# Designs tried in a protein design chat: VH-VL binders against Myotubularin-related protein 5 (SBF1). Part 27

Target 1, 134 residues: Myotubularin-related protein 5 (SBF1), of Homo sapiens (Human) (o95248r204to337)
Amino acid sequence: SLPVSRCSVALLFRQLGITNVLSLFCAALTEHKVLFLSRSYQRLADACRGLLALLFPLRYSFTYVPILPAQLLEVLSTPTPFIIGVNAAFQAETQELLDVIVADLDGGTVTIPECVHIPPLPEPLQSQTHSVLS
Short names: E, the ipSAE of ESMFold2; O, the ipSAE of OpenDDE; V2, 0.75 times the mean of E and O plus 0.25 times the DockQ between their complexes.

## First folded at step 19 (VH-VL; framework fv_pimurutamab)

Design q1 (from o6 with heavy chain K102Q; at its last look DockQ between E and O 0.91; V2 from the best seeds 0.82)
Fold by ESMFold2, look of step 19:
Formats: sequence, structure tokens, C-alpha cells
Structure q1 (fold): chain C 134 residues (1-134), chain A 122 residues (1-122), chain B 107 residues (1-107)
Amino acid sequence: as target 1 above (134 residues)
Amino acid sequence: EVQLVESGGGLVQPGGSLRLSCAASGFTFSSYYVHWVRQAPGKGLEWLGVIYTGGNTDYGNEFTSRFTISRDNAKNSLYLQMNSLRAEDTAVYYCAREPWTQWGRPDAFDIWGQGTMVTVSS
Amino acid sequence: EIVLTQSPATLSLSPGERATLSCRASQSIRSYIHWYQQKPGQAPRLLIKYASQSFSGIPARFSGSGSGTDFTLTISSLEPEDFAVYYCHQSYSLPYTFGGGTKVEIK
């Protein structure tokens, strides 16, 4: 709700588009694993802040690491939900992750693995959210 | 035949502006990250910046305020807008392609243009 | 900003000799180092990527090695066309940087 939070949310929509951001929002609400990937540490931090701001007033209780150090890449194999950002220089270490949703902030894409199912928003809320953000 | 061709170089006075173009052919330009690199006469290579397929850009530290990279995918073209030019900007300017990889693993530059010369002199 | 230091600045050798060129990074860049050859009046030409991976169509006499901070380009037996300037380039961390170059010239 703060002006800084609004800027990060707007940036996230500009980088990924409405459909992709709504998918990430639903994924976070339904306790999935979300990985942001970019060559820019600033873009990683902004995207993670933006997704967290979308969840407000809900408190995110799982692993939240906007910039994961190279020494801790094994955290990506955890069985628990997360929102994590990783620099694209470590992209090879993300190739074997089967249940992780990947948001490529430089390419502007979101990849959802075949084995991952994200429930849609309830129909009235989904329509309202899409029309407001369009 | 995969190629990049720079154009728009020439003589310009200090404080002036110049827009360079880079025309791509023989590959799907919209799917690749593309870079600008320059080389002052008799000197080494200097990275200026990159434009990604998602539309974002990153620049070398010295260039963020004076240079702007853009692309027009419909015209298969990359641009470099240079403002407030100085004598030290005198160089050959290259555009360079980075190979496509899933999720953009940082790579080398596999295709280079032949360069366009910019001379900043009174 | 990661500084790449190439040595020697000039390497004077005869055809048939082995050339060994060094590139040292100011901090670890893992294997994100790439090597280019540049002849006068020409654009750089990619030789080796990711420290040791030969680019398509590059003669077998060119090879690369190293990881972390210390990297080497080796030309096993110099041909007349190999006398040129060689640059290393890191793509590990923004902003990307090049080394100052090593000129390989005829003794």
C-alpha cells in the first residue's frame, strides 16, 4: 500500500505482463515454488518485492530470499514453498528443478512445469482483478 | 547468411548527438540479446550495454546517462543514441549478438558487425 | 566492476611455436570467460567460450583452460594467420568487461 510497494508492483506487471503476474500471484497463494531469474540484482530485488506486495495483507510465511547467494543454491531443492531470486549466471543450477515455476525477468517469460497445477482465482475476483489491471 | 551491419557513424562536434543503427539479417532478431561494444583507435574493446528480448537494458557504468540502446524488431534493427559526445567517444562502434539459450545464460558474442567509425572533433 | 588483466602485453614468436596467453580476473568468475581474436581492420572473432569450449569452426590448435580467476589461451603451433591481438571477456557479472589484449607478433 506504500508508494514504494506500488512502484514494485507496477514494475512487475511491466516486465512480465498481466497474465504472467496473475499466475505468479496464484502460485504464491497456493504454496508453490517461485524462482525469479535475471542478470540484474536490482531487477531480482524489485520483482520479489513486487510479488510480496501483491500478497499484502497476507504475511508470507515460507522461504523468501530475493537474492540467493551462490553458496546456498542447494536451497532450491527444498521440498517447501519459496519465493527466491537467482542471478542468471547460475542458470545451469536451475535446469534440474522439476517443480519450480521460473520467471525470467530479462526474457519476459514465465514457465510453469507440466507437473505443477495452479488453481485459478475465484471467477468474480479473477474478472475484477484483470479488468482493474488492464 | 547471418550478419550484422552498423551504420550512422561520421564526424560530429563535441556536445553533439549521433544515432547509430545495426541491421540484422539471416536470423530471428527478436529472439536474441544484442550488445554494443566500442574500440578507440589503437585501444582495446569496451562494453557499452545490452538490450534484452524482454525490453530491459543494462549499461556500462560510464554510459547510463548519455547513451540509450533501443531495438525495433519489426525492422530487425538495433540502435544506439549517443548524446553530449566527447572526444574520448571517438571509436569504432560494433554491434554484437549473444547466442540464444533458455533463460539467458550469459554467453559470448558469436556474431559481430564490421563496425562504424565515430569521430568527435571540432 | 571485474577487471581482467592479460599478460604478456606482447608475445613475440615464430611460426610453429606454442603461444600461451594469460587472463586473470580480479575476483572469481567461475568459467564465464571467453576469448576473441582480432586482426587489424577487422571485427573480433570468437574462439573459445566458457574458458575451454571451442567455438564452431575454430582450428584445433586453439584451446583454453582455467577456472575461477586464472585463465589461459593456448595456440599449440602458430600459423602465419594467428599473428593478431587476443582479448578475454567475462560475462559473469554486469557490467561486462574485456581484458586489455595480448598482441601476438612475429619474432
Scores: ipSAE 0.763, ipTM 0.885, lowest interface PAE 0.9, mean pLDDT 90
Fold by OpenDDE, look of step 19:
Structure q1 (fold): chain C 134 residues (1-134), chain A 122 residues (1-122), chain B 107 residues (1-107)
Amino acid sequence: as target 1 above (134 residues)
Amino acid sequence: EVQLVESGGGLVQPGGSLRLSCAASGFTFSSYYVHWVRQAPGKGLEWLGVIYTGGNTDYGNEFTSRFTISRDNAKNSLYLQMNSLRAEDTAVYYCAREPWTQWGRPDAFDIWGQGTMVTVSS
Amino acid sequence: EIVLTQSPATLSLSPGERATLSCRASQSIRSYIHWYQQKPGQAPRLLIKYASQSFSGIPARFSGSGSGTDFTLTISSLEPEDFAVYYCHQSYSLPYTFGGGTKVEIK
């Protein structure tokens, strides 16, 4: 379990970069909505697993769906926090989401809506983490 | 002018390796998704794989073990490394551009290279 | 993988006639279907994207329709330069796939 988690975390950092991953980490900790987009279901599963692993030893108690079925896209409109992966083909259904942080795993980008404010990691933890991972 | 130009094709023996190149002009690869597509003589089109703007790749199921797509941003070039080539790999190989939109909504291939011919024969 | 079946395999028509090409998907792909034209010795050329959106520079005689599993490319009045092979392509899910193609040939 530990090796798999390490691999997933490393992969997430490689795909999105340190800054973005830390943002997603803080977002999840502060009960924000995190959406992963990708054309690869494997990439979605790995990314969600990676983010969850970063939260260890804290247990994520909100909605966690690494691969959201097309039939359940309405779940994205939930008022509660979540970590959800969605196939990029359903990107259109995510455009109206104003309070959801969207991570494009294929493009390697993270979009934070203007209305969403993610607190930064406290110093010196942020600097130390960035230094160690760089 | 926006253009893609493939090169590196030629004759290779079965079991051999070959690296194809795709050079872009008029645009930057890192701003687009780029695909490899091949076409055997007298046959249809077959999708091989894609490299995304973030550098990730995906492949057709039958190509994951033998083909590798990579990019050199400095040279604005794309590559297809083909190993363990077989006779059935004989085809014209195309690189094709897919416009990237926010959050990676799938799009069509709007620009194609002229293709480069690969012949695998003993 | 999603299988795209194009029909007919060959369509023999005369200039000025209407051409109707079909592409059927093995499962719903919404509107993530694209059409290409290919002439001998040339690379494919994008005609229609997302089932019905004409690509820039494409003559108005080309049009696309359909959603879900059944899609159609229509050439309202064939010009001599339209005799070629036409492929449909789905980008709904990996791996991406193409239809077998329809050859539009002169009668």
Scores: ipSAE 0.820, ipTM 0.926, lowest interface PAE 0.5, mean pLDDT 94
ESMFold2 (binder alone), look of step 19: mean pLDDT 92; pTM 0.948

Design q2 (from q1 with heavy chain V34M; at its last look DockQ between E and O 0.91; V2 from the best seeds 0.84)
Fold by OpenDDE, look of step 19:
Structure q2 (fold): chain C 134 residues (1-134), chain A 122 residues (1-122), chain B 107 residues (1-107)
Amino acid sequence: as target 1 above (134 residues)
Amino acid sequence: EVQLVESGGGLVQPGGSLRLSCAASGFTFSSYYMHWVRQAPGKGLEWLGVIYTGGNTDYGNEFTSRFTISRDNAKNSLYLQMNSLRAEDTAVYYCAREPWTQWGRPDAFDIWGQGTMVTVSS
Amino acid sequence: EIVLTQSPATLSLSPGERATLSCRASQSIRSYIHWYQQKPGQAPRLLIKYASQSFSGIPARFSGSGSGTDFTLTISSLEPEDFAVYYCHQSYSLPYTFGGGTKVEIK
């Protein structure tokens, strides 16, 4: 399972960049809502797996749905933290979400709402991480 | 004027390789998703694949192993590398632009190139 | 993959007549259907996006309707330049697919 996890983490960094991935990592740790968008279900699954792997050895105890069925889009309105992947075709249903961090895996961007404040990684961990991964 | 111009088509033998180019002008190329679509003589349109602004790609099921899409934003260019070409790959190949929407909502192909003809024959 | 079935394959009409083209999806694609016109020796041209939104510069005689699985492109009154092949395209899910096309020809 370790090799698969390493691959997933590496892929996530390649897709979103170091800064964005660290932001998502901190967001998940601080119990924020993280939404992945992509037209590829494989990309969604890999990204969610990658983020979960980064949290190891911590167990993520909140809602985790790598591929959310269209019938369950209402789950995105939950007040509790989550890591959820959604097909980009359902992007319209995500526009009303004001407190959700959205990662567009296809475009390689992360959008953090103004009302969401993600604490940075403590130094020197942040600097060291950037140095090692760059 | 917004324009896409394909090039690189021609005659190639079965098993050969060919690299097509698509030159973009008149718009911010890096902000758009780009697609390749082909059309065999007298046949319909067939989607080959897409490259997103982040550089990720997705392909039709039949093309994942033989075709590679890439882009050079500095050169406003889109590429299609085709390997192990077959007779059935004979077609006009089009590049097409997909307008970017927030968080990548799928959109139509609003601009097309004129196409470049690829003929695979012994 | 999602299969788009266009009907009829060929539509023979005279100038001034109404043309109705059908595109049926093998599963629901909401409104992620787009229509293109292609004339001989030319690239496809976008007519309608998202089932019913007319693209910029497209004549008002072109209109689209439908949702879910059944979609229609309508040309209210055919002009001579409208005789061409029309394709529907879905962008709801990968891989993207096109219909087989409807040829609108002069009667």
Scores: ipSAE 0.871, ipTM 0.940, lowest interface PAE 0.5, mean pLDDT 94
Fold by ESMFold2, look of step 19:
Structure q2 (fold): chain C 134 residues (1-134), chain A 122 residues (1-122), chain B 107 residues (1-107)
Amino acid sequence: as target 1 above (134 residues)
Amino acid sequence: EVQLVESGGGLVQPGGSLRLSCAASGFTFSSYYMHWVRQAPGKGLEWLGVIYTGGNTDYGNEFTSRFTISRDNAKNSLYLQMNSLRAEDTAVYYCAREPWTQWGRPDAFDIWGQGTMVTVSS
Amino acid sequence: EIVLTQSPATLSLSPGERATLSCRASQSIRSYIHWYQQKPGQAPRLLIKYASQSFSGIPARFSGSGSGTDFTLTISSLEPEDFAVYYCHQSYSLPYTFGGGTKVEIK
């Protein structure tokens, strides 16, 4: 699973870029709501796995649903943190969410709502991370 | 003003390769998902695949593993690389644009090129 | 893979008549169905998207309806220029698919 985890991390960076992935990492560390969108179920699963791999050795203890079925979309309204993937066919049902960070794996973008504040990594660590990943 | 123009079709021997091009004009090409669709003579439409703005691709029909979609945003161009061609690949090949939406809700194809004919024959 | 079955294969009608074209999906696709017109020697033209949303510049005589698995395209009063093949297309689930087409022949 470790070689798969490193592949999933690499895919995440390829799809979203360094700045966006670090934003998602900080969001997950600070217990925010992260929603992945893609037309591909495989990309959803890989992205969720990749984000968890970046959190190692921390255990993620909140809602983790790499592929949320359409019948359960109301879970996105929960007050607790999550990492969830939803197929892009259900994107319209996700546009009303005010405090959810949206990572569009197909478009290559991350959208952070104005009401959400993600603390940055301490500057020495953030600079080191960029240089290692660049 | 918005236009898609395919080129690169022609006669090819079985087992050969061909690269189709689709030139886009009149819109911000780099912001749109692009598709290839083909139509064999006298037959219906067959979706081949999509390339997203993030660079990923998805393909239809398990037999299209021989095809690769790419794009060059600096040249406003979409490409279809076809390898190991067979007689059944004889078709008109269209490129098509999917309208831009935030977060990419799957949409129809609003702009189509005129198509380019590929004939695979001995 | 989601199969779209169009019926009838051929529809022969006179100008002024109402045409009703059917597209049936092998599973629910909600409203992710789109309709195209293709005239001989031309590329397809988008008519209706998301089952019932008329595309810009399409004559009002074209309308769509349905949800789930059963969809229809209606041409309320056929014009001579409506001679064409009509295709449905689903964008609900990869791989995307088209129906086999309905040829509308104007008597």
Scores: ipSAE 0.763, ipTM 0.883, lowest interface PAE 0.8, mean pLDDT 90
ESMFold2 (binder alone), look of step 19: mean pLDDT 93; pTM 0.951

Design q3 (from q1 with heavy chain T101S; at its last fold request DockQ between E and O 0.74; V2 from the best seeds 0.82)
Fold by OpenDDE, fold request of step 22:
Structure q3 (fold): chain C 134 residues (1-134), chain A 122 residues (1-122), chain B 107 residues (1-107)
Amino acid sequence: as target 1 above (134 residues)
Amino acid sequence: EVQLVESGGGLVQPGGSLRLSCAASGFTFSSYYVHWVRQAPGKGLEWLGVIYTGGNTDYGNEFTSRFTISRDNAKNSLYLQMNSLRAEDTAVYYCAREPWSQWGRPDAFDIWGQGTMVTVSS
Amino acid sequence: EIVLTQSPATLSLSPGERATLSCRASQSIRSYIHWYQQKPGQAPRLLIKYASQSFSGIPARFSGSGSGTDFTLTISSLEPEDFAVYYCHQSYSLPYTFGGGTKVEIK
């Protein structure tokens, strides 16, 4: 389990970069909504697993759905925090989400809405993390 | 002015390898998803794979082990590395651009290269 | 993978006639179907996006319709330059797939 988690975390960093992953990490810790988008279900699963692993040893107690079925897209409108993966084919259903952080795994970008404020990692933890991972 | 140009096709024997190139003009690859599609003589179109703006790739199931798509941003070029080539790989190979929108909504292929012919024969 | 079945395989018509091409998906793909035209020795050309959206520069005689599993490309009045092979393509789910094509030939 540990090796798999390590690989998932490494993959997440490779896909999104250090800054973005740390943003997602902080977002999850501060109970924000995190949505992963990708055309690959494997990438969605891996990304969600990676973020979850990064939160260890904390147990994520909010909604966690690595691959959200199309029939459950209404779940995205929940007021509670979540980590959810959605296929990019359903991107249109995510456009109205104004308080959700969207990580596009295919594009390699993270979009943080203006209304969402993620606290940064405190120094020197921020700098040290970048130094170690660079 | 916007165009794709494939190159690198030719004759190769079974089991051989070949790397195709796709050069973009008038736009930057890193701003688009780019696909490889092939067409055997007298046959239909077959999707091979895609490289996303983030650098990730996806392939058709039958190509994952033999084909690799990569990109050189400095050269604004795309590549298709083909290994362990078979006779059935004989085809015209196209690179095709997919316009990218925020969060990667799947789209059609709006720009195609002229294609490069690959012939696998002993 | 999602299989796209195009029918008919060959459509023989005269200039001025209406052409109706069908593309059926093995499962629902919403509107993630696109149509291309290909002439001999040329690369495919995009005609219709997302089932019904005409691509830029495409003549108005080309139109698309459908949703879910059944899609149609219509050429209201065939011009001589319209005789070619037409392919449908789904971008709903990986791996992306094309139909087998419909050849529109002159009667």
Scores: ipSAE 0.892, ipTM 0.948, lowest interface PAE 0.5, mean pLDDT 94
Fold by ESMFold2, look of step 20:
Structure q3 (fold): chain C 134 residues (1-134), chain A 122 residues (1-122), chain B 107 residues (1-107)
Amino acid sequence: as target 1 above (134 residues)
Amino acid sequence: EVQLVESGGGLVQPGGSLRLSCAASGFTFSSYYVHWVRQAPGKGLEWLGVIYTGGNTDYGNEFTSRFTISRDNAKNSLYLQMNSLRAEDTAVYYCAREPWSQWGRPDAFDIWGQGTMVTVSS
Amino acid sequence: EIVLTQSPATLSLSPGERATLSCRASQSIRSYIHWYQQKPGQAPRLLIKYASQSFSGIPARFSGSGSGTDFTLTISSLEPEDFAVYYCHQSYSLPYTFGGGTKVEIK
């Protein structure tokens, strides 16, 4: 595999932990909206690359914008799935998005809205994957 | 009472190292982003860096190779490791708290320590 | 790096006068500007955050205004305890920066 892609995957696990990364992986596979927040543009770019690398060999066919400019924040209200990064200076514009999963790369948290349901990996695979990755 | 208290300042030779500590009390330290800021004698304030609750750090442009910020949430403590010290690093060093918000909206520094003096001199 | 330019460097006024302190950013920082007061031998004290929001416990004579690149701290009627150095600080973009300060002194 490519060294840059492996580095981005490792950073994603380091920043969010195994449980959170597996949730984002399942969310991306099941066509959900994933928003990364960070004060660092480099962390946004690395996280988006890391999530995309986890999906390999699947091709991601929805909106992919690692760094969304402030002028385009209304894109976050789109009805289609996405993987988007936004600088934390604009996080106030993300507070009322009802169906967006928020990965806070600085706080190390993933917030799943109450009405959003992400199918888990089948229990044997989820436990096995978690054990191997830990 | 919410407070931050710096310690570990003193006299050090050029090229030397120091580790500064910042002890937090009266609030849930592990939930807050915390910063280091310094002020050379007679000069203005200079931001050094931040450590987040997720474990990442960001630094001012000139400090990335010589200074390391860390935290120990079990001890309610913030640290600044300074290496390869120079005369221009002579300053009062403050730790400062940024108010909590759910997704880390960049904020002001609402609580400051009183500072610890570092003097780099032969 | 975003440069914050404070002017004037020194403002000499009498108690009871109105003080107007300026902070100009080298690019738009929206409202991510904060103001601090610092007296000799003390840590900075937060006065105003997000351009115009008074921090808890700050006297009403302190107010802030501005947006984009031009920001102002106003002290409507100077008290003896207000003679200090004032700093602006941006939290819009890393690395965070402070202005050079404005010293408010007794004329």
Scores: ipSAE 0.810, ipTM 0.907, lowest interface PAE 0.7, mean pLDDT 90
ESMFold2, look of step 19: ipSAE 0.800; ipTM 0.903
ESMFold2 (binder alone), look of step 19: mean pLDDT 93; pTM 0.950
OpenDDE, look of step 19: ipSAE 0.862; ipTM 0.938
ESMFold2 (binder alone), look of step 20: mean pLDDT 93; pTM 0.951
OpenDDE, look of step 20: ipSAE 0.858; ipTM 0.937
ESMFold2, fold request of step 22: ipSAE 0.806, 0.766, 0.775; ipTM 0.904, 0.888, 0.890
ESMFold2 (binder alone), fold request of step 22: mean pLDDT 93, 93, 93; pTM 0.950, 0.951, 0.952
OpenDDE, fold request of step 22: ipSAE 0.890, 0.890; ipTM 0.947, 0.947

Design q4 (from q1 with heavy chain G104S; at its last look DockQ between E and O 0.85; V2 from the best seeds 0.83)
Fold by ESMFold2, look of step 19:
Structure q4 (fold): chain C 134 residues (1-134), chain A 122 residues (1-122), chain B 107 residues (1-107)
Amino acid sequence: as target 1 above (134 residues)
Amino acid sequence: EVQLVESGGGLVQPGGSLRLSCAASGFTFSSYYVHWVRQAPGKGLEWLGVIYTGGNTDYGNEFTSRFTISRDNAKNSLYLQMNSLRAEDTAVYYCAREPWTQWSRPDAFDIWGQGTMVTVSS
Amino acid sequence: EIVLTQSPATLSLSPGERATLSCRASQSIRSYIHWYQQKPGQAPRLLIKYASQSFSGIPARFSGSGSGTDFTLTISSLEPEDFAVYYCHQSYSLPYTFGGGTKVEIK
């Protein structure tokens, strides 16, 4: 009933800023591991949906779990790409993830491991930024 | 000296509005999560909400639709806008600091202000 | 919403006695429980975080224990300045909540 996808994209840019969202977009396009952290389950769901909406028309074919249950945290050690959200109550359990890009939706930061390189994509983001700022 | 100092409390009529301030000093305010907590006279502590370094907010269920938390990092200040005040909003209002790092779990409140009293009475 | 139930509501003791304060959570919160002391007319003061971690500068007579749903704050030998109200606080799940408090008063 509501345009949830457009709201989710707008929220993602508001929460992380243009540079950070570009990094996540490139990370997903280049099949990296993306972890969202937040104290809010709603923010986790919205962020995962927002990133997936930015990937359209690409069909994301890897692991997509917007809210990962605490008993399944071992999934974060999988060798394959993912987009996963984890509640911040389990943030300490993510310290050993050496190849995972971590987007902290509360802190407003994206941490890219030193072994991971993500090229910037300013031109596509510029168009999408206009859609969320209007 | 690390300090938080609340201000803006006072007497207000039911249905009125009030804006509380919390001034931070002695630390890098922009690097901390900050909370509002209140305490009605003779009662316990009630968590109102938090504003994160990323700018998002979360609120407690009680009265959260009427309260808005904001921060101005340039002024080292936290704010609580309270609207449609009721007698049950009469309380001491505290601001409190939560440490945050990339690797820390949700933490306790390590520094509290002295509180500012809000009285809602006709 | 996670309810924290503190007991007893009032604990009447003499200086030198051992105080044992209980906090029970309505669901598991792992160790995401924190303890504060509040004296009349003052702001709360952090004592213990994460169930058992003493905050910097807190006297050794204060200790915490427990996990899951049942938590305890212990004051091994009460000093005159320890007569106050004590609150537990969970940071496991939004919205964050406090217990109702335990007043430790002189007998």
Scores: ipSAE 0.769, ipTM 0.886, lowest interface PAE 0.8, mean pLDDT 89
Fold by OpenDDE, look of step 19:
Structure q4 (fold): chain C 134 residues (1-134), chain A 122 residues (1-122), chain B 107 residues (1-107)
Amino acid sequence: as target 1 above (134 residues)
Amino acid sequence: EVQLVESGGGLVQPGGSLRLSCAASGFTFSSYYVHWVRQAPGKGLEWLGVIYTGGNTDYGNEFTSRFTISRDNAKNSLYLQMNSLRAEDTAVYYCAREPWTQWSRPDAFDIWGQGTMVTVSS
Amino acid sequence: EIVLTQSPATLSLSPGERATLSCRASQSIRSYIHWYQQKPGQAPRLLIKYASQSFSGIPARFSGSGSGTDFTLTISSLEPEDFAVYYCHQSYSLPYTFGGGTKVEIK
């Protein structure tokens, strides 16, 4: 529902900041791999939901797994785009991923690999978004 | 020298509230995860919650409604707000540091404060 | 939550003897187990992290081993200052939990 989506989006902005969230938004739109890390499964679920909500009304058609089971960590090596949440206990398995954008929800950081180039939002959309959300 | 110092403990009546403080020296709280752990007299250690570098918090299931962890970066201090205190909350309360880096995995608590005693009694 | 069971509850030994402390997890926690020493009236002190990594400044007589569900802290030769309570702690999943502790006391 719209209220739940709004809450999830707002929470994501509070957790990662405007710049990082916009980067993740652009990354998802341009078919990049986005990985969320957290020690909290609720935080993972909320973050993935938030990012998905930002993409509305576009339907995300790639792999979407808010909480990836430990048994399926090999899915992270898929060549296709994804939005996946992983428990922080599996941090080591994510370090080998060279083309995956990693958002640490607990630390509040987003790491973009050197080989990954996310296009910025077109102006004036970027400036307007920052202005409205600040 | 790296050090954590808890304060604010004391005697409080059941149903009362208390705020504990944890002051850091020799390092910056915002660069570490910091936990609260308590120990009832003659008992073991019990994890209460954590505050992450990003400001998020997580709690033990039984403490989510009554305890709140917060941080003041300007004062390099951590707080534990305890409400609706019960006799079973009587314990020494410790703050403990967990090292963190961008690619760190969940780690041990490498630095502990000396603890502050909280007694809940009528 | 993950339950950590330490055994024995009390271990009575003499100085110079070998101490073996056990910590069992209710489910696999890989190597996310840590060991602390606590003396009366003091805060816990980190000894071993991630099952087998000795923390800085810890004497070589302390060692840790294990993976999955079964973990062991070993004191090769007890010194007088080693008589204390030892706790295991898991950081594999929230909520974090501690074992009940093993008291190493002088025989």
Scores: ipSAE 0.866, ipTM 0.939, lowest interface PAE 0.5, mean pLDDT 94
ESMFold2 (binder alone), look of step 19: mean pLDDT 93; pTM 0.949

